# Miniprotein binders against Protein Hikeshi (HIKESHI), part 5

Target 1, 195 residues: Protein Hikeshi (HIKESHI), of Homo sapiens (Human) (q53ft3)
Amino acid sequence: MFGCLVAGRLVQTAAQQVAEDKFVFDLPDYESINHVVVFMLGTIPFPEGMGGSVYFSYPDSNGMPVWQLLGFVTNGKPSAIFKISGLKSGEGSQHPFGAMNIVRTPSVAQIGISVELLDSMAQQTPVGNAAVSSVDSFTQFTQKMLDNFYNFASSFAVSQAQMTPSPSEMFIPANVVLKWYENFQRRLAQNPLFW

## First folded at step 24 (miniprotein)

Design ee2 (from dd1 with K112E K119E)
Fold by OpenDDE base, fold request of step 25:
Structure ee2 (fold): chain B 195 residues (1-195), chain A 119 residues (1-119)
Amino acid sequence: as target 1 above (195 residues)
Amino acid sequence: TPRVRAMMLMWRAILYRKRGDLEEAIEKLEKALRLNPKDPYAYLNLGKVYKRLGDLEKAKEAFEKAIEINPDSPLAWYRLARVLEEMGRTEEALEAYKKAYELDPENEEIKEELERLEE
């Protein structure tokens, strides 16, 4: 029911369920991550009166997870962007995912989602500057994500003369990718929330 | 699909539990379990509901069912241990805490409970 997206990485649509009301995404090589998008897949909405508190954890100097509240997702706000780069050296005292079977490796951080009552969520205070709330910030993030994808895809571009036969693989002309990119940018410029 | 329906029921059960509507939570969980009888998380939720109701025996049974489905869940063992402790079954609680610790040795909460009971 939840997805997690890091720019330049594959989308994660399969959260590890660690409790009846708690889900975790692993973020390998977390030190290279600046922003993360958490979103609902649209398959199962929250029950009325519930939402998700979104947490970030990273290993501290002792290898212990430090959990910090980033913000929230709800039926009314089914996606959110969080800046996590500045949190990696932060301090936290919350342990919302205690007694959970969470993989602990030095290079892997986690995004945790705790399903909670909206009233309870209203009493929680996210860490400062984690939530990217501005439309401009969202647009910038999306643009960076698109650029990252385009750069990634284009890095594999070869001329027909350079192609090696790979009958098991499908190929997409670079012009198709460019056309898609341009169309997406146009739509984004018209309405940043077109999706 | 039956799976989606079961999940929706589970989420409603969580809602009811968190609101304190424990009887409704049980009803939804029972319905969910009819659709998916091997959902360990439904049993984990059910155990928590029964614990809040003060029915420690049913809580124990629910957590044991969760363990039967997924024996590698440190959470299930931990919750079972806590219920056993509340029941005054200290030896069994200690064994359950030990199992939880074996499954998650880096969990400080479990470690602290073990240390407390071993004193």
Scores: ipSAE 0.763, ipTM 0.911, lowest interface PAE 0.6, mean pLDDT 86
Fold by ESMFold2, fold request of step 25:
Structure ee2 (fold): chain B 195 residues (1-195), chain A 119 residues (1-119)
Amino acid sequence: as target 1 above (195 residues)
Amino acid sequence: TPRVRAMMLMWRAILYRKRGDLEEAIEKLEKALRLNPKDPYAYLNLGKVYKRLGDLEKAKEAFEKAIEINPDSPLAWYRLARVLEEMGRTEEALEAYKKAYELDPENEEIKEELERLEE
């Protein structure tokens, strides 16, 4: 239902459910993370009238979580990029993640997603500086995401001599992935916001 | 797949519950549980629907079923405690709050409720 991507790391697609309407991703070593992408996998859309509020949590000096609203994902905006590097010293915000079965490792940050009515979400204000705040920052994140995809896809490359025949499976030549990678890089250099 | 269908029914039930269409929420949750009978979150949702409907006994039973499926859920124990307190079963509510606190001793919401009741 949701995915969470940090540049240079494997994509997480198995959110921990902590309530009927709450989902969490753990972010170990969160001090090294500047941006996070939260997105819908596309398998389960929200019902009409609902969406997801996206929160970031880091532990304070006592190990207690401090939650901040980053923004939203909806059927109309199914992915979002959030800058978190400026939030690790911020103040908390009102949040719905009390009294829940949330993994409570004191040294790990979390991304929380709360499934809510769109009308309720419209009354919430994300913390400042959660949006992507510079072209260089956006370009660096995008390049890391591009490298992650290419490295992942290329790690499964096999020659035809190494393949087990499977006529019901579809295959993509490795050269097609390389061409996409090269094209995306060129377009990003010309216009960082083309996508 | 049945799991995907069950989750879609769950999210639709959440929508109906939040809008006050409680009978429709129950219908969706019963269908979701037919497809995924050991989903503790469907029972947690069902318990909230019955609580809002005013049927505290069925709310209690739903939260107890969620606990049967996942006894290490501080949320399930906390919600059971809240229902028991509303039913006037204060001693049982205290026991459930204590269990929720044991499972999540850093949770300030549970701590506040436990301290209030012990005062």
Scores: ipSAE 0.595, ipTM 0.860, lowest interface PAE 1.7, mean pLDDT 80
Fold by OpenDDE base, look of step 24:
Structure ee2 (fold): chain B 195 residues (1-195), chain A 119 residues (1-119)
Amino acid sequence: as target 1 above (195 residues)
Amino acid sequence: TPRVRAMMLMWRAILYRKRGDLEEAIEKLEKALRLNPKDPYAYLNLGKVYKRLGDLEKAKEAFEKAIEINPDSPLAWYRLARVLEEMGRTEEALEAYKKAYELDPENEEIKEELERLEE
């Protein structure tokens, strides 16, 4: 139903359901995370008139979770990028996800999604600067994601001489990945919202 | 798949509940439970619907079913406790709050309710 993506990490597609209308992703080592992408998987759309309020929770100085509203996802906007690196000093509410079986570890933050009426969501005010609204921030995030992927893929590159015969495996030439990368960068530069 | 259909029904039930169409919510939940009879979240939702209708007995039963399926849910115990308290069943409510607190000892809301009832 929902996915969560952090640059340099595997995509999470299995949210923990904590209530009938609430889902949570765990974010280990959250202090190293600048941005997070929350998106719908496309398997189950929201009913008409509903969307998801996206929250971030981090432990406060007392180890208690502080929840902050980041923004929203809807059928019309099925993905959103949020900046979470500067939220430690913000004010939050304690209990939008209270009384739920949530793993609380000092180094682990949570992304919470609450399924709500669109009318109710319209009355909510996200924390300032959480939503990546600037084209520049979005471009920087995308570039980091691309670089991470390229670096990861290239780390497995071997020369023909280094290849061990494995008839059951398929191989992709490294130049194909590079060409894809270059083409994607070109498209991104032309239109950051080309998809 | 039946699972996907059940989830879609659950989401529609949530919609109806939040809009105040409680009878429609029940209908959708009953259909969802026919497809997935061991969904604790359907019972959690059902309990909320019955509570809003003022049928505390059915709300209690729904939360008890949720607990039967998933006894390690602090939320289910907490919701049960609140219904029991509203019914005037204070001793049973206290036991349910205690169980909720055992499962989530860092929850200040549960702790406050326990402290209030123990005074």
Scores: ipSAE 0.760, ipTM 0.911, lowest interface PAE 0.6, mean pLDDT 86
Fold by ESMFold2, fold request of step 25:
Structure ee2 (fold): chain B 195 residues (1-195), chain A 119 residues (1-119)
Amino acid sequence: as target 1 above (195 residues)
Amino acid sequence: TPRVRAMMLMWRAILYRKRGDLEEAIEKLEKALRLNPKDPYAYLNLGKVYKRLGDLEKAKEAFEKAIEINPDSPLAWYRLARVLEEMGRTEEALEAYKKAYELDPENEEIKEELERLEE
């Protein structure tokens, strides 16, 4: 239902459910993270009139969780990029993750998603620097993800002379991956919001 | 898939519960439980619906079923404790709060409620 992506890490698609309406992703080594993408997988849309409030939690110097509202995801805006680098020493905000089954450690931060009424979400104010406001930040993040995919796929490249016949196995020529990569980069440079 | 259908019914029930359409919420939750009978979060949701209806006995039963499915849930024990306290069953509420605290000792909300009742 939800996904969570940090540049240079595997995408997380298995949120820990901690209440009937609340889901959590763990972010180990959170001090090295500057941005997080939160998105809907598309299999389960919100009911009409509902959406998701997205929170960030980190342990303070005493090990106590500090929760901050980052922003929202909805059926109409199913993906959002949040900057968290400036929040790791920030003040907490009001949040709905009180007495819940949330497992925490002092070195692990969390992204929390709370399924809420849209009217209730309209009464909430995200922390000021959390939402990515510029196309340049999204472009840079997306470029890192594209570079990661290309490097990963190209690491499996073999020459035609090195291939063994396998009639039941599908193959993709390496130039198809390269062409996809080049095409996506071109589109992103022309219109960073083309998706 | 049945699990996807059950989750969609669950989220619909949450919508109905928050809007105050409590009988509709129950219908959706009972349908979700027929598709996924061992979902502790469906029982947690059902307990909240019955609590809002004022049926504390059915709320207690729903939270107890959630605990039966997942006895290590601090949330389930906490919600049971709140209902027991509302029913005037203070000693049972204290035991449930203590179990919730043992499962999540860093939770300030649980700690505050336990301290309140022990004073």
Scores: ipSAE 0.570, ipTM 0.851, lowest interface PAE 1.9, mean pLDDT 80
Fold by OpenDDE base, fold request of step 25:
Structure ee2 (fold): chain B 195 residues (1-195), chain A 119 residues (1-119)
Amino acid sequence: as target 1 above (195 residues)
Amino acid sequence: TPRVRAMMLMWRAILYRKRGDLEEAIEKLEKALRLNPKDPYAYLNLGKVYKRLGDLEKAKEAFEKAIEINPDSPLAWYRLARVLEEMGRTEEALEAYKKAYELDPENEEIKEELERLEE
C-alpha cells in the first residue's frame, strides 16, 4: 500500500502494519537522512474520504520515541516529500502509535502512516517546514526516486529462460516497467505536480 | 486478488467505522473475514466496532480471536484489557495488561494502565 524512500537508499515497499489503520517504516541511521518520500504504491487506493497522516518518530535523549506530524498523502496527492533533518531536535506533539509493537532502536527512526478521514486530517497541523515546497527540489528528488525504483526493478530482470518456475508468483514484464517510467517522466516534465 | 479485495474491504470498514456507520463496518469486516479468516487486523477492527456499539462481549470475542491468530500482539492484549476493564472484569483486565506489557515493556501507555490498576 505504501512506499518509503530515502535518498541514496533502496525503496521500502513493505510497511509493518501495527494496527488495522497504521503502518510503520523503519529508518536506520536516521541522522544521515535529510528527506524522506512517502508514496502510495497504487495497489490499493484510499476509500473516498480517507487519506494518510504521515508521522516521523525519532528517539529522544531518553530513547523514547517522539512523534511529529509531517503531512499527508491522499489519492489526489499520492506522494509527498518531507524534510526531516531539522526535526530531530524538536518536540513531539502527538502519540498516534502508542500501543503499537514498534521497533525501538536508538539509531532507528520511523515513518508512521495513519489512515484517517480527510475531514480529520484537515484539522491536523503538520510541523513547520517539513513539507518541501521548492519545485526544483521536488523534481530532483522525484527523478532520483524514479531512477532508484527503475534500478531496483531492473536488477531483478531475467530472461524467460532464466526464470524459475513459481506458479504462486506473478511476474511483470520489464517493458511494462520501462513504459511506466517513460510515461511518468513525461508527465513529470509537463507538470511536476501532476498528482 | 482475494487478498487485495480483502484489504479494500478492510479499508472501507475502517471508513465506515470512523464515520460512525458501524453496521456497514461490520458487514465489510465480515466479508473481509470470509476472504481472509485469519486476519488479526480485521478482528482488531471488529472489536473496536463492537466496543463502540456497546457490545462488549462481542468486542471481547473479537479481540480474543485476534490474539488467537497473533498472540504476540501487544495491541490486541491491550484492547482486550480495556474491554475487560469496561466489563468490570478487573482481574482479567490486569492479566491482559500484564501480557501486553510483557510483549512491549517500553510502551508507556500500557505501563500507565497497569500502574493505574495496581493502585
Scores: ipSAE 0.763, ipTM 0.912, lowest interface PAE 0.6, mean pLDDT 86
Fold by ESMFold2, fold request of step 25:
Structure ee2 (fold): chain B 195 residues (1-195), chain A 119 residues (1-119)
Amino acid sequence: as target 1 above (195 residues)
Amino acid sequence: TPRVRAMMLMWRAILYRKRGDLEEAIEKLEKALRLNPKDPYAYLNLGKVYKRLGDLEKAKEAFEKAIEINPDSPLAWYRLARVLEEMGRTEEALEAYKKAYELDPENEEIKEELERLEE
């Protein structure tokens, strides 16, 4: 449903569901992260009249989570880039992630997505200047994501001589990944927001 | 896929619940549960719908079903505790709050409710 992208890291596409309307991504080593892209995978749109409020959480000096509203994703704007490097010393904001089943470690930041009515989202005020202009930053971020995925997948490449039979698993020829990479890069050059 | 269809129904039910269209929310949740019968979040949503309808017994039953599916959910225990307290079943509510706190001892909201009720 949602994806979370940090330059130089693997894309995360498996959010932890923590309530019927709330989803979380873990961000280890959060102090090295300057920007985060939050996006919809495209398989499940929001119902008409709903969208997602996006929050960032980091542990304070006592190890307690501090949540800050970054902004929003909607069917009309299904991806957003947020600058988080300056937010790690900020004050918390009103947030809906109270009594929820969240795995907590004091050294890990989190991105939270709360599915809400658009009217409720209109009353919320994000932490100032977290949003970033998406055009050139999105292209740069997406290119790094493409490189990251290709490098990750290719690092597991093996020849047929190196394969151990595993009949219960599915396999993909390496050239399929390369063709996907080339096609995606071409489409991105044509329209950076084609998704 | 059936999982995608179940999640779409779940999100539509959330919309209906938040708008106050509670009967339509129930319909969507029952349909989602036919596609994914062991979804604890569908039961959590259903419990909130029944609570808004004022049917505390059905709300309790829905939260108990969510707990049956995932007994380690502090949210499910917390919501059960809130319904039990509203029903006047204070001893059962206290036990459910304690279970929620045991599962998530750093949760200030659960801790505050537990302290309030013990007072």
Scores: ipSAE 0.556, ipTM 0.846, lowest interface PAE 1.9, mean pLDDT 80

